# Ledger of designs, part 23: VHH binders against Rho GTPase-activating protein gacR (gacR)

Target 1, 191 residues: Rho GTPase-activating protein gacR (gacR), of Dictyostelium discoideum (Social amoeba) (q54xt6r319to509)
Amino acid sequence: MALSTITEREKSDIPMIIDKSIQFLLLEENITQEGIFRVSPNQKQLTDLKNNVNAGYITTLDGIDDAHLISSFVKAFLREMPIPLFTFDLYHSLVDCVINEEKYDCDKIKISNAIVLVLQKLPKPNFLLAKSLISLLWKISTKSSQNKMTTSNLAVTVAPNVLYPKLLDIRSLTNANATIEFIISNFNNIF
Below, E stands for the ipSAE of ESMFold2; O stands for the ipSAE of OpenDDE; V2 stands for 0.75 times the mean of E and O plus 0.25 times the DockQ between their complexes.

## First folded at step 31 (VHH; framework vhh_brivekimig_d4)

Design K3 (from J3 with R30S K31R S56Q; at its last look DockQ between E and O 0.42; V2 from the best seeds 0.00; counts 0 for: pae E 2.6 > 2)
Fold by ESMFold2, look of step 31:
Structure K3 (fold): chain B 191 residues (1-191), chain A 119 residues (1-119)
Amino acid sequence: as target 1 above (191 residues)
Amino acid sequence: EVQLVESGGGVVQPGGSLRLSCAASGFTFSRYWMSWVRQAPGKGPEWVSWIDSKGQETFYADSVKGRFTISRDNSKNTLYLQMNSLRPEDTALYYCATDYYSLGWMKSSSQGTLVTVSS
């Protein structure tokens, strides 16, 4: 179901369960967790959580203290959306900003400004969720000495769930990883 | 109810200093990152600075780096911004924001605190 339909039904700017997931992950004990967003949780627990959320049995995360479970749930939610977070329509525009860096004199501020213009075209729920997600990932990356998750590591595990074209080609994953890595690294210039 | 109340703004000449305060209530202040955001007349909001929940790491926009210092006192639930070497382009409404809402930063529900730098 489209992100805008969910946010309209909940009368909120971000789906409630994802907002609560990001709030949980932002806490110090979670952003410092080694391998956050990379380490796999118990698969039965993940499947049960997904099923209970989809069936409406769970609307809160009370009693869950497992950052690897919750970060994997966030990735699964994003991957399973019928239209990716950054949408099919904007895929090439976003990727081209980062891949064609010489167009911007390899200047990260110019590249960031180009990305800002592309992101203005996102539906509002997509933009707000992207802002929340990338904010979290940037903060995780500032603690990489403890959690071992650099911007590169985070991009590798997260990008496939949020940025992909409708028609996949051989370079789609590499381009998406580079683009998301740039966006994480330059969060404060972009959002 | 989360409440953020900014204070300490005023009118100063270029090169002057001001210290902004943000009194926080309604959430566990010490568990969340805090930031300062400013909005110049007729412009959109501009991020100024971040501080992590323990006050151990700080981050600054290039436009203020070296001149502004963010700090916090978790025992008083208060966030600070020390602004030195102020310039006319620093003129803006200044707001504090909290990571409590998962957006990374937010304007407070109050009007912020006005800083005017003019010769």
Scores: ipSAE 0.480, ipTM 0.780, lowest interface PAE 2.6, mean pLDDT 86
Fold by OpenDDE, look of step 31:
Structure K3 (fold): chain B 191 residues (1-191), chain A 119 residues (1-119)
Amino acid sequence: as target 1 above (191 residues)
Amino acid sequence: EVQLVESGGGVVQPGGSLRLSCAASGFTFSRYWMSWVRQAPGKGPEWVSWIDSKGQETFYADSVKGRFTISRDNSKNTLYLQMNSLRPEDTALYYCATDYYSLGWMKSSSQGTLVTVSS
């Protein structure tokens, strides 16, 4: 189901289950979990959660106290959407903002501004969800001393689920990782 | 029920200072990141600052960096925003939130606190 379809149906800015998931993950006891977004949960539990959510049996995360399960659920949700969060049509535009710069460390503001312009083309639900997700990831990265998830680690784990072209290749993956890492690291200048 | 009650707003001259407070109830305050958001007339909401659950990490919008200081007292369930060197462009309704991007829950029905910077 398309993101816009979900949000229209729910009359929400972003899917409620994802919003709840993000809020859960932001809790102190969860955001500091080692390997958050990287560590795989019990696969049966993940499958069950996905199925139950898709079937409409689960609309809340009550009773779930597993950050790895919830973070994996979020990734799966994003990847299973028919269109990636950052959409197919914006993949190259976003990647080009980052990859074509020789020393993006010196031109962070310029690159950020370019990315902002590209993100303005996103549908509203996509933009809002991206903003929420990247915010979460940035916050997680600030706790890297505890959870061991740097911006680089987070990018590697999350980028394939949110930024990819219709035709996948190794280069696309590498470029997406770099792009998402930049976006996480420069969240304040982008959002 | 989650409640966030902002206070401390008022009218100040440019260069003046204000200290905002946010009293939180209805949830375990110490478990959540907290943020200040503001909305100027005719503009959309923008985040101003956020602070982690323990007050160890703070973040500021570029527009307020060096002038504003966010802090919290978990024993009092209170969030603070010290605003120095205020500018007319800081004029806005200021809101407290558990997270700026909490779009579906944990939002306060508070009216915010108005900050007006004018000569």
Scores: ipSAE 0.418, ipTM 0.740, lowest interface PAE 1.6, mean pLDDT 90
ESMFold2 (binder alone), look of step 31: mean pLDDT 82; pTM 0.835

Design K5 (from J3 with R30K K31R M106L; at its last fold request DockQ between E and O 0.87; V2 from the best seeds 0.78)
Fold by OpenDDE, fold request of step 32:
Structure K5 (fold): chain B 191 residues (1-191), chain A 119 residues (1-119)
Amino acid sequence: as target 1 above (191 residues)
Amino acid sequence: EVQLVESGGGVVQPGGSLRLSCAASGFTFKRYWMSWVRQAPGKGPEWVSWIDSKGSETFYADSVKGRFTISRDNSKNTLYLQMNSLRPEDTALYYCATDYYSLGWLKSSSQGTLVTVSS
């Protein structure tokens, strides 16, 4: 099911289950968890959660107090969407802003402004979810001394789930990682 | 219901100072990051400052770094923004935001507090 279909059905800005997931992860005790978004949870629990959510049996996260489970659920949810969060159409435009940084004199503000223009083409649910997710990731990165998750680590973990083309090539992954890392690091100038 | 009530805005001359306050209720204040966002006339919203739940770490936009100070009193459920060396470009409606919502200030019904810096 497409992201826009979910939000239209729920009459929400972003999918409610993801909103609740991010809200949970924003708690200080969860942001500071070592290896958050990287550490794999119990796979059976993750599968069960995914299945129950997809079946409509679970609409809240009540009773779940596992940051690794919830962060993995968020990644899985995003990857399983028919269209990546940043969409197929905008992949090259976004990546080009960062990979061709010389085009912008390697100026972070100029690059950020270019990214802003690209992101304006996103559907509203995608933009809002991206804003929420990137904000969370930035906050996590500020606690890297505790959770051991730098912007680079977070990008490697999350980029493949949100930014990829229809036609994959050998550079797609590395370019996506670099792009998401930049977006996390400069989120305050982008969103 | 989450409520955020901003106060402390006003009219000041360039170089002046103001202290904004945000009274929070309807959620466990001490568990969440807080932030200030501002919107100038004819411009989009701009992030100003963030503070973690314990008040141990703070972050600032480059435009206000060295001039503004964010702080919080968890015993009073209150967020503060000390603004020094104010400039005309600081003129904006200032909003308090909470990480209780994943979308932050977008989910807030706050009216904000107006800061006007002019000669």
Scores: ipSAE 0.827, ipTM 0.911, lowest interface PAE 0.6, mean pLDDT 94
Fold by ESMFold2, look of step 31:
Structure K5 (fold): chain B 191 residues (1-191), chain A 119 residues (1-119)
Amino acid sequence: as target 1 above (191 residues)
Amino acid sequence: EVQLVESGGGVVQPGGSLRLSCAASGFTFKRYWMSWVRQAPGKGPEWVSWIDSKGSETFYADSVKGRFTISRDNSKNTLYLQMNSLRPEDTALYYCATDYYSLGWLKSSSQGTLVTVSS
């Protein structure tokens, strides 16, 4: 279901289960965990968690201490939304800011400002979830000496779940990865 | 209930210094990243600095690098911002924020502390 339907039903800024997931992943023991967002969990456990959340059987994360399970759940939640986090409508606009960097003299501040203007077109729930997610990913990347997750590594595993066109082509993954890597690296100038 | 109380603002001449404090309560301060955000009158919010939960890593906006220093005392649940070589463009209402909220400063309910840099 659409993010706005979830947030309106819950009277929340972002889906509560995702808010709790991000809060859990921000803790020192999880943010420093090697391969966070990349290491796969037990797939049965992931499927069961998704089903229990969707059915309303689980509304908190109490008793779940597996960072790989929770990070994979966040990716699955994002991938399974009917419209991607950054929406189909904004895919080309966002990607063009990063891929066509010559338009901005390859200036990261000018590119970031262009991205800010595009992101103003997001529905409010999408913008707030993106802010929360990218904030987490940026902080993970600052600990890459311990967790081995650079901005590039995080983009490779996360971008396919949040930024894609309706019609995939051979360059869509590469373009999404580069765009999400830039957004993570420049979080503080964009959000 | 989470509470963040900023203090240490005031009026200072260009080139002067101020030290801001943020007293935190209602959550386990040492487990979360902290930040400073500022908002000049009629302007949007601008992040200033981040500090990780242990105080081992600090990050600054380019406009304040080399002039401002973020620090924390986890035994006193207090966040600090030392501001040196102040400029008129540093004039703003300064807020602290905690990652106890996933949306950070957007969930802040504090009044902030006003810094005015003028001749």
Scores: ipSAE 0.662, ipTM 0.862, lowest interface PAE 1.5, mean pLDDT 89
ESMFold2 (binder alone), look of step 31: mean pLDDT 81; pTM 0.821
OpenDDE, look of step 31: ipSAE 0.445; ipTM 0.754
ESMFold2, fold request of step 32: ipSAE 0.591, 0.661, 0.654; ipTM 0.831, 0.861, 0.861
ESMFold2 (binder alone), fold request of step 32: mean pLDDT 80, 80, 81; pTM 0.811, 0.809, 0.815
OpenDDE, fold request of step 32: ipSAE 0.679, 0.409; ipTM 0.836, 0.744

